# Designs tried in a protein design chat: VHH binders against q84jc2. Part 242

Target 1, 232 residues: q84jc2
Amino acid sequence: MSKMRNLVEEKFLEFYESWVIQLELYLHQLLIAHNNNTMSETELRHLISKLTTHHKAYYTAKWAAIREDVLAFFGSVWLNPLENACSWLTGWKPSMVFRMVDRLRKSRVVLVEAQVKKLEELRVKTKFDEQKIEREMERYQVAMADRKMVELARLGCHVGGESVMVVEAAVRGLSMGLEKMVKAADCVRLKTLKGILDILTPPQCVEFLAAAATFQVQLRRWGNRRHYVTHS

## First folded at step 15 (VHH)

Design lh16 (framework vhh_8fcz_2)
Fold by ESMFold2-Fast, scan of step 15:
Structure lh16 (fold): chain B 232 residues (1-232), chain A 126 residues (1-126)
Amino acid sequence: as target 1 above (232 residues)
Amino acid sequence: QVQLVESGGGLVQPGGSLRLSCAASGFTFSDHAMSWVRQPPGKGLEWVSGISGSGGQTTYADSVEGRFTIIRDNDKKMVYLQMTSLKTEDTAVYYCARFPYDEIWEYLTTGDMDVEGQGTQVTVSS
């Protein structure tokens, strides 16, 4: 017995499983590069570019999928329950990456004062953009609880053909609003990642990307492990 | 105890071929992606190739792509590196590596990563 999946869910599940496996292989490359102080700046920038391209590929696939069915990204079948519980608007919360940045302050590759100032400015800007999206989501949820939407939901319990069309139009409107908010959140994610990478030196970028990838891979393994615990 | 034992290295001429083997023990082999890494004389560790736990996905460093093939046999708990068209730049000690997830955060904090095995020496010269 399997839960029925729509085509968007099936296609993105296949994509995501492959994408995460590739992320783990890139993580191994990042860990080796982090331990190697004889790598050239060109070699480090090439590795950073591979990770940047990999993350861009994720958002390209995601945006194509949400255009078809944004609701698939709320309670995603390709994520385990722990990953879903940790999601903020279908992905990682942008301000959380600054926890990875905090690890660089404990690293042997010391951040200079100018970098610390720029990272703090970026953190404040990221939190501002994040809160703006949260306010938009609150307004959207209030609109969903509007008396008109409540009445449409009630009417949808009656199968008559005209009621079905009205409910379908309402659901389409809700989906379009969610798509805009998810894309806005993803834009903040990408802007935050680019900002951090632009401030950091190549060795610091490698360490940051390794920390971020470690968190993603570990969260997935932790959640998956709980499904395989033997209860004898 | 976790052990990784590399073998198959030797002296080969440029353009030659060599097959490296890695025998793994002490952990659930199929749950771990595995990598081959190398240390050329006077340089740090370089990542060479990686393979997913199932063997379904492989990745190669640009310098070896098209020349090296990574394979695994989960029943035998073995990883292999088939090397062809060898160059003098491929001269290094080769190690197979796994990255235990419970230790990665410690590694990122200290920067102190040791290879688990003794490695196998590959020398490419005339």
Scores: ipSAE 0.602, ipTM 0.849, lowest interface PAE 1.9, mean pLDDT 84

Design lh17 (framework vhh_8fcz_2)
Fold by ESMFold2-Fast, scan of step 15:
Structure lh17 (fold): chain B 232 residues (1-232), chain A 126 residues (1-126)
Amino acid sequence: as target 1 above (232 residues)
Amino acid sequence: QVQLVESGGGLVQPGGSLRLSCAASGFTFSDHAMSWVRQPPGKGLEWVSGISGSGGQTTYADSVEGRFTIIRDNDKKMVYLQMTSLKTEDTAVYYCARFDYSELWEYLTSGSFDYEGQGTQVTVSS
């Protein structure tokens, strides 16, 4: 039973449950701040800093965990199936955050022309970086179909002798390649988030972070309610 | 129907203590994080403290950290705010709040908070 969930999965599940609970509590702060036009710029910047620090803590923990077991992040036990289905390389797809920015523009976010231009430049750069990673993932998947990998899969059907060591070495190599790609994707995520926050004013940052956190919390709650219905 | 009923406010001297209570009904209490928010004279709503649905995790505004404690009793459907070392800056109407995330499309760009109570007035003055 203890082998059904390895140590890395157990530790990250514990971390992630606490992290998402804290995100929801920060969301409450963001929603209250969004409706308070008497907050100082210093107070708003401090709240924004709490959220950026919170996201950085996630990536610090994630990168430590993927160094030990990157495969735990493909079909993660700490995410419900809906969250897993919406994942792109173990997390949110960077270009999707610009959909949230566009939605805010149609609501009440007053963006000046200089901000619109900078956001479009960032969107183009983000999509370019995203496509580069997608091409690397495609190359990785093609490499997995080569003759050596097919032969290794055949050897895996013979559990005797040295075949288990050969399989373990191959899996380790595949894991190292995935770790590199996951870190590259996370770097694009962090650069995209930082870029948006650098372009927006503090009140606009609060609104953006509130929208993003609301989506993340809602997606988790919707997926969990489906689980209550189908599995409980 | 969601209902939140706050109590426990009053007049207190600087350095004093008060305990605020919030009685909740009309929803599955343990599934919702709860917050205390306040509105000082001449200011908008300020978030004060939050507690997870299980009560296992809490967080506080920097201005009240170390002075206030948020607690919940899920069996009684109550959330409390224990306030100590009160300052004149703590003078405000205090509200118990929950947030509804049930409408994904509606709450994508903003959320809402639900406080059905009238709040409870806390006045810190000599």
Scores: ipSAE 0.654, ipTM 0.851, lowest interface PAE 1.5, mean pLDDT 83

Design lh18 (framework vhh_8fcz_2)
Fold by ESMFold2-Fast, scan of step 15:
Structure lh18 (fold): chain B 232 residues (1-232), chain A 126 residues (1-126)
Amino acid sequence: as target 1 above (232 residues)
Amino acid sequence: QVQLVESGGGLVQPGGSLRLSCAASGFTFSDHAMSWVRQPPGKGLEWVSGISGSGGQTTYADSVEGRFTIIRDNDKKMVYLQMTSLKTEDTAVYYCARVPYSELWDYFTSGSFDYEGQGTQVTVSS
């Protein structure tokens, strides 16, 4: 069977390409702001707000798309193999952003003790929320193997159109469960991002967002070009 | 190797128009987002506008929105800044800049751009 993209996949591919391109442009603004000592706190907050709005736009579009076809987000056609290999429940693993936060401790912008404490508390909470979602995924996988699903699989293998509606209803039920879990994972992502930005000062937020955007853009470029081993 | 050469600057009256050009060489032009940044007299660098590698997305500083348009021609390896309704506060040296690419953890030690040109002077005065 040829890999034909459905309308949800084609529409989100178009959206995502545009969204990433705009992220690259915001990244350049963040890098300039990071090296510009004349920007006011108000100007920095405005730039941070643009990035926050951009990320919210992504989740708004994603949640609309997963309502129609959540399975499009498992093995996404708009992501290259490297991006897919790094995915955790259809996106970035929330706890990974603390690696970028750890970089701030080594930068010219010094984190005060109160910030370090709050970031560590947030890190622990984020890992706890991740584990809760992983347990829900395990429950989902077990439910897929229960007697009802086994019976529906048998019907799908041996019965024609008369059972199609029953099988389709079961698949829709599974999709609703996946949608709920993906939204839960995305909520942890958004809470983690907001939590970090709430703890950091505006210059530190710019530095953090630039690090995150650089990683996302660079990972996409590395995967699209593929690295070749060279002895040069 | 990598070069960015700006042109098109000059003296223009308030309310006038000017088009800046940037010729790029020494790299795969379509793989990089490009920006225009400016430095007004006695001030730091101010980001003005950006355009994606494909040209499909553009963004502008609030101070120039609705007045400036950034365009690129990947076949000619050119990026342009069309400026209209110019104001005295637009007076600056304008630089074409390439978005830097660094390893995951080193981007902020490299600075705001990998490369920038020599700049082109824009003076808006009566």
Scores: ipSAE 0.000, ipTM 0.219, lowest interface PAE 15.9, mean pLDDT 79

Design lh19 (framework vhh_8fcz_2)
Fold by ESMFold2-Fast, scan of step 15:
Structure lh19 (fold): chain B 232 residues (1-232), chain A 126 residues (1-126)
Amino acid sequence: as target 1 above (232 residues)
Amino acid sequence: QVQLVESGGGLVQPGGSLRLSCAASGFTFSDHAMSWVRQPPGKGLEWVSGISGSGGQTTYADSVEGRFTIIRDNDKKMVYLQMTSLKTEDTAVYYCARFPHSELFEYWTSGSFDYEGQGTQVTVSS
């Protein structure tokens, strides 16, 4: 299929392909570290820092790209259809990571009572922050259907010229609002990730990050397999 | 099915060089990142280096950065580890490993690679 891409989409596609490949290499390091009982706390913290820096690099690149074209992140060309279907405001749903923590508890991650309490408090706060953003999304959608916007759309259809420019300015304003919502969602993601890592011990952080990276890499592989079957 | 066969180990003096080889079969080699891991005497597994499926990206443990180079030849289904400036601390059994590919999310909690060969012994001593 022929595809139209702008500069932002092309640049971020190249960045994202490289970023995911590096994540998979870090996943290999995490899996080995998880089985290595001889690694020092300093060595484990250094590995955790590599992953944290890698995720920060993603958000740095994303926020620069969103400033140029936020709509590129809705139905992203660098994600397969399955990855896009699983997206919540252009990324992972923050509360979903607590399922990974809960699964780890059943295997070999031994969480003390104080950690369980702090994780539950963080989970509740994260869900509250998610709901707040979802309400903002609803307000955004309602604003699109507001009588004033409908009237502007009618003017754009019927008169052209200067009236079309006024409608275009309004659409650009809505795009800026969307950028703020995506950044707010990303802030909840980063706060949730930091909060979990601050509560967990270094070995538990390694296991959690390995779980998260495994899920992300596997979701991409599953989507790519079905994409080839469906779109080839 | 999937097989990984390591070779190239041996006895070498400190400051010396060795090239390890890994022959892969039973899967689409170019679609998978590959890693080298090692187990020193009396210690657990230590990750050494990784290379992307295309060979375009590599990463190294801090202890080997600048001394080791990971290379792959997708036509021959081979991955190599070129080791230079070898130290006594590099003494270990070296394993070639493939990224886990499991349909079960519980697999990642085990912290294990899908496949490891029998390894190749590297001994650095005078």
Scores: ipSAE 0.353, ipTM 0.723, lowest interface PAE 3.5, mean pLDDT 82

Design lh2 (framework vhh_8fcz_2)
Fold by ESMFold2-Fast, scan of step 15:
Structure lh2 (fold): chain B 232 residues (1-232), chain A 124 residues (1-124)
Amino acid sequence: as target 1 above (232 residues)
Amino acid sequence: QVQLVESGGGLVQPGGSLRLSCAASGFTFSDHAMSWVRQPPGKGLEWVSGISGSGGQTTYADSVEGRFTIIRDNDKKMVYLQMTSLKTEDTAVYYCARFPYSELWEYLSGFDYEGQGTQVTVSS
């Protein structure tokens, strides 16, 4: 077992647990702001900035970690099984945020026609970018099934240290391709998030960010309860 | 059933100190982040401070940073707000609050607080 892989997993687990706790504290602020009609546009923008900075901190930490061990992100020890099952290329599926926008439209958000048109254009582009990445992942999976990789995996089961090193070198090579795809997916996530926030007014941004944070916190809580009950 | 009971408010002069308490019941207290929020006369609710379920992380509104300290005692199911260097602008009804939890498909919710609040008045 790689010591570097263990260190990456341990460091990111500590980071992620702290990051999610801080997200919940920001969620409390967003919910209060949503119900406060006396907040200025400057105050709302400041709160939105805290959330965008928080998300940027996540991607800064993630990209440093995947440079060292991208495979840690495909079956993450810091995520429960439900969170892992809902992951698309190590994170949220970009087009899913438009479902949140649609729910806000039904419950509390009042969007003007110009915003609706821009959001639809962004939704179409986001789905197109997702499909490009999915095609690349399919090509990667086909390459992984390549006979030479199967042969290397078989050889790695032999006693010789040279065989283990050869398999490890092959995995490192494949990890570079996965890192590129994960970063491409993260770029789509960040572009989609920025696009939505640029289209929405500050009060609408607060409501959107509150919905997104609520979903993330709830998904984690539901998955933790199921996991605990299943393994108790 | 969920219940939050605030206490410790009162009349104090500018520069004074007060400690607010919130007694929680009806839920697994250590699993929930808690916040203090306040409502000044004639204004809406404003968020003051928050603390994680374990007590390991805290955050404060800019207006109270360095003057207020939030702490919790999970064994006693209590959260506290230690207020120092009080200003007339701190005059408000203070409420203990928690995040509401709903079924997954009803993930957008307003803030859920159950207490009657405790009045803090900073005046000469």
Scores: ipSAE 0.422, ipTM 0.770, lowest interface PAE 3.2, mean pLDDT 82

Design lh20 (framework vhh_8fcz_2)
Fold by ESMFold2-Fast, scan of step 15:
Structure lh20 (fold): chain B 232 residues (1-232), chain A 126 residues (1-126)
Amino acid sequence: as target 1 above (232 residues)
Amino acid sequence: QVQLVESGGGLVQPGGSLRLSCAASGFTFSDHAMSWVRQPPGKGLEWVSGISGSGGQTTYADSVEGRFTIIRDNDKKMVYLQMTSLKTEDTAVYYCARFPYSDLYEYWTSGSFDYEGQGTQVTVSS
């Protein structure tokens, strides 16, 4: 509709391309650190802090952008089709990160029983928060369908100036509802990430972040080679 | 097929400068981010610097920030590390690295970094 919507997509595309390039450069640091047993706890914590700050910068930019045009995040132009297909409410599905945590159980950096119990508690809580948001999205889709049916019926039977105002109000309401749900999902993502990092030791945090970044970078590479994904 | 060949190392005095080179072959060079990593005597590998495929984005370890510059020439398939104000702590074997993001499980079990090259020795002493 407006020039503002186009500008949001262009600005976020520039931001995201730069952000992913920086993530890949941080991934190289994580991969080297993972195989270096001589790094101090202070050095490892500093590297973990860089990644945490980088992820927070993403959500800061995202929330500014969705305030202007949340619909840009449903079928995003800065994501390839594979990345879009793997999205859950405009990002990674929070419970999926525990698959990466499972990899730590088979690594050289062993999880102790107390950590396993805390991670399981976090996993259960994360799945509960995730399911709550899924129910809210289902309710949103049902309400959207009901409202659309009523409004389409009115537009077919009565073509006054009031129909334009009703449609504009409905579109604004849809956008505000989606913005709240996307922010709720992002809060679960950030809470889950913080929870995992708080439970893990610095070497385990490096391994976890390396696994997560590898998956994200690899998914982008696979999607950019579309024929490999569809025919592999 | 993929090959990385480092050169340019040597003996320098503290405060000196060196330029390391990495010649790449066997892959689409401009599609890959490249890193310089080093291994000091008696220590593990330390990440030094990274550069995006286009060369438009760089990042540095805090210990070398402001002293080292990573550059690439995609036409020549070269990566360079310009080192200035060298310190005794910079003494290490320097490797040029391209990381294949193939099998995450294989990475965790093998601990290897294929395509890191043969390395070039930098010694900073009086």
Scores: ipSAE 0.535, ipTM 0.802, lowest interface PAE 2.2, mean pLDDT 82

Design lh21 (framework vhh_8fcz_2)
Fold by ESMFold2-Fast, scan of step 15:
Structure lh21 (fold): chain B 232 residues (1-232), chain A 126 residues (1-126)
Amino acid sequence: as target 1 above (232 residues)
Amino acid sequence: QVQLVESGGGLVQPGGSLRLSCAASGFTFSDHAMSWVRQPPGKGLEWVSGISGSGGQTTYADSVEGRFTIIRDNDKKMVYLQMTSLKTEDTAVYYCARFPYSEVWEYLTSGSFDYEGQGTQVTVSS
């Protein structure tokens, strides 16, 4: 199945490069909109919808890809080492976005008391969902080191053809477990993003999305600069 | 050091066409996405169009979709905005924009950002 892995990696690399370029173009739109107090609510909502559609397109492509090869998303070839180092279960850590909201609220974003309460409720729920997934990940990692997996690895070394079939079945089971966890993590990401956007006003949504896109674009640029210096 | 010089603006009749040019210098042009933005009289800055560093991807504001085309020539370090079917609502000062990502967070928190470029006036009238 290494051929399928290579095809998945090649296809998703092409998709991701285009997706990030489009995110940068949307970032320019968000930055201009952020500085324009004459935009209508309808125009702002349309821009926000473009960004949410863009993020949904990412998850549509990702879920199709992980169905074929979930391991491609652990140490992804389309991400530089810095982006990979900052990943939590193949993507951004949901609770991180509340740090971005907190940073904005202290400088430019004026949040009313009702919004602050709803954001805190969402933060608590998001952290709870993260911890649940982290416990599942810990159980998964412990299972990898249990006596039965160690024994299966030993058999794979000694028995050859017959043992290979049993090992392949076990690896398939492990991959299915990872796919379930990655999808659960992505669901928390999407619920958190939607929750924040539902709480914020359209101008505040534009500021939030601009901050998030800026972080993603900067992280990629910082990591790519390191790669150039290291490998050139 | 970083310089963007817009040109090609002028007076044009409704339904007319105009091509704006932006000459870039002082940075690695092909590494940066470029945008055209405009400021109509009495309004804030409006994003018009964007193009990726390679020129392979473009995006347009709904108000100009199908009427304007953004293109770039990386060898000449130029970005262009081809405008057709011009309307009185397209009257604005047009700016070529590159966003220095090192300053973007300051922009988001302070709300102040000086766009690179001098601008070129487009007037659609009479």
Scores: ipSAE 0.526, ipTM 0.814, lowest interface PAE 2.4, mean pLDDT 83

Design lh22 (framework vhh_8fcz_2)
Fold by ESMFold2-Fast, scan of step 15:
Structure lh22 (fold): chain B 232 residues (1-232), chain A 126 residues (1-126)
Amino acid sequence: as target 1 above (232 residues)
Amino acid sequence: QVQLVESGGGLVQPGGSLRLSCAASGFTFSDHAMSWVRQPPGKGLEWVSGISGSGGQTTYADSVEGRFTIIRDNDKKMVYLQMTSLKTEDTAVYYCARFPYSEIWEYLTSGSFDYEGQGTQVTVSS
């Protein structure tokens, strides 16, 4: 393992553990706010802004880390196996977040017709953007396989420092392409989150953010327990 | 059996100080984030402050930031809320709450959750 790869992984692991702990603290705040019908719109908007700022901080840290070592995000040491199994291009799958929207529809907070229409339009747009990225990833994977086969054939004819340099160049090219792809996926995530929050009222935003954070925290808890059981 | 026992409330003048205590039992205390929440007269529950299981991270409501400090002693299984520069708006029943891992889905569905503690009354008046 390279020193730079270890440093990126160690730094982001430390960041992520702290970030998830803060998410749990914010989730408790959201749960308390969810059942308080006396909170002002200003108070609710402030709480929502704390959560959006927290999520933006995650992407700021992530994008800095992937600039240094994007491959760390395809075998993340800070995620358990269950979290990794549920991952789509190093994070949550944008269209899956609408499961939280479905939860909101079944809650005591009622959505008006105009909101339902806008949420469905956003769902369709999000799925379209998601599929566009999936097609780009497929093309990238095919290109990577073709380049790898050609490279392996060439490496079979050469031995030594020249072969090491060729491998390093190929890995660098691969990493740059993956970085662009991951950032594109993250942009869809952020646009989807903003879109949902723009459609919902402040009380509905609190409920949505609470549901989303609950899913993330619960998935991590279940995965950590299951990891212990499978390895013990 | 999970128990949370709050204490330290009372009557205090505006600008005064109080220290609230919460004694926890029946669970692995250091594995749980803890919060202080309050219910002012005629209002619903308002989140005040939170602290991580290790005590390394804290978060405060804007209305109390700079005036309140949350700390924990994992050896004693205690959470404290140090309140300074108290305002009449801080008058409320204060509850100690643990993060509700197993009750989250029920809470989101039913819209109600009972805390283990009975609370401690803080009254800020002349």
Scores: ipSAE 0.569, ipTM 0.829, lowest interface PAE 2.1, mean pLDDT 83

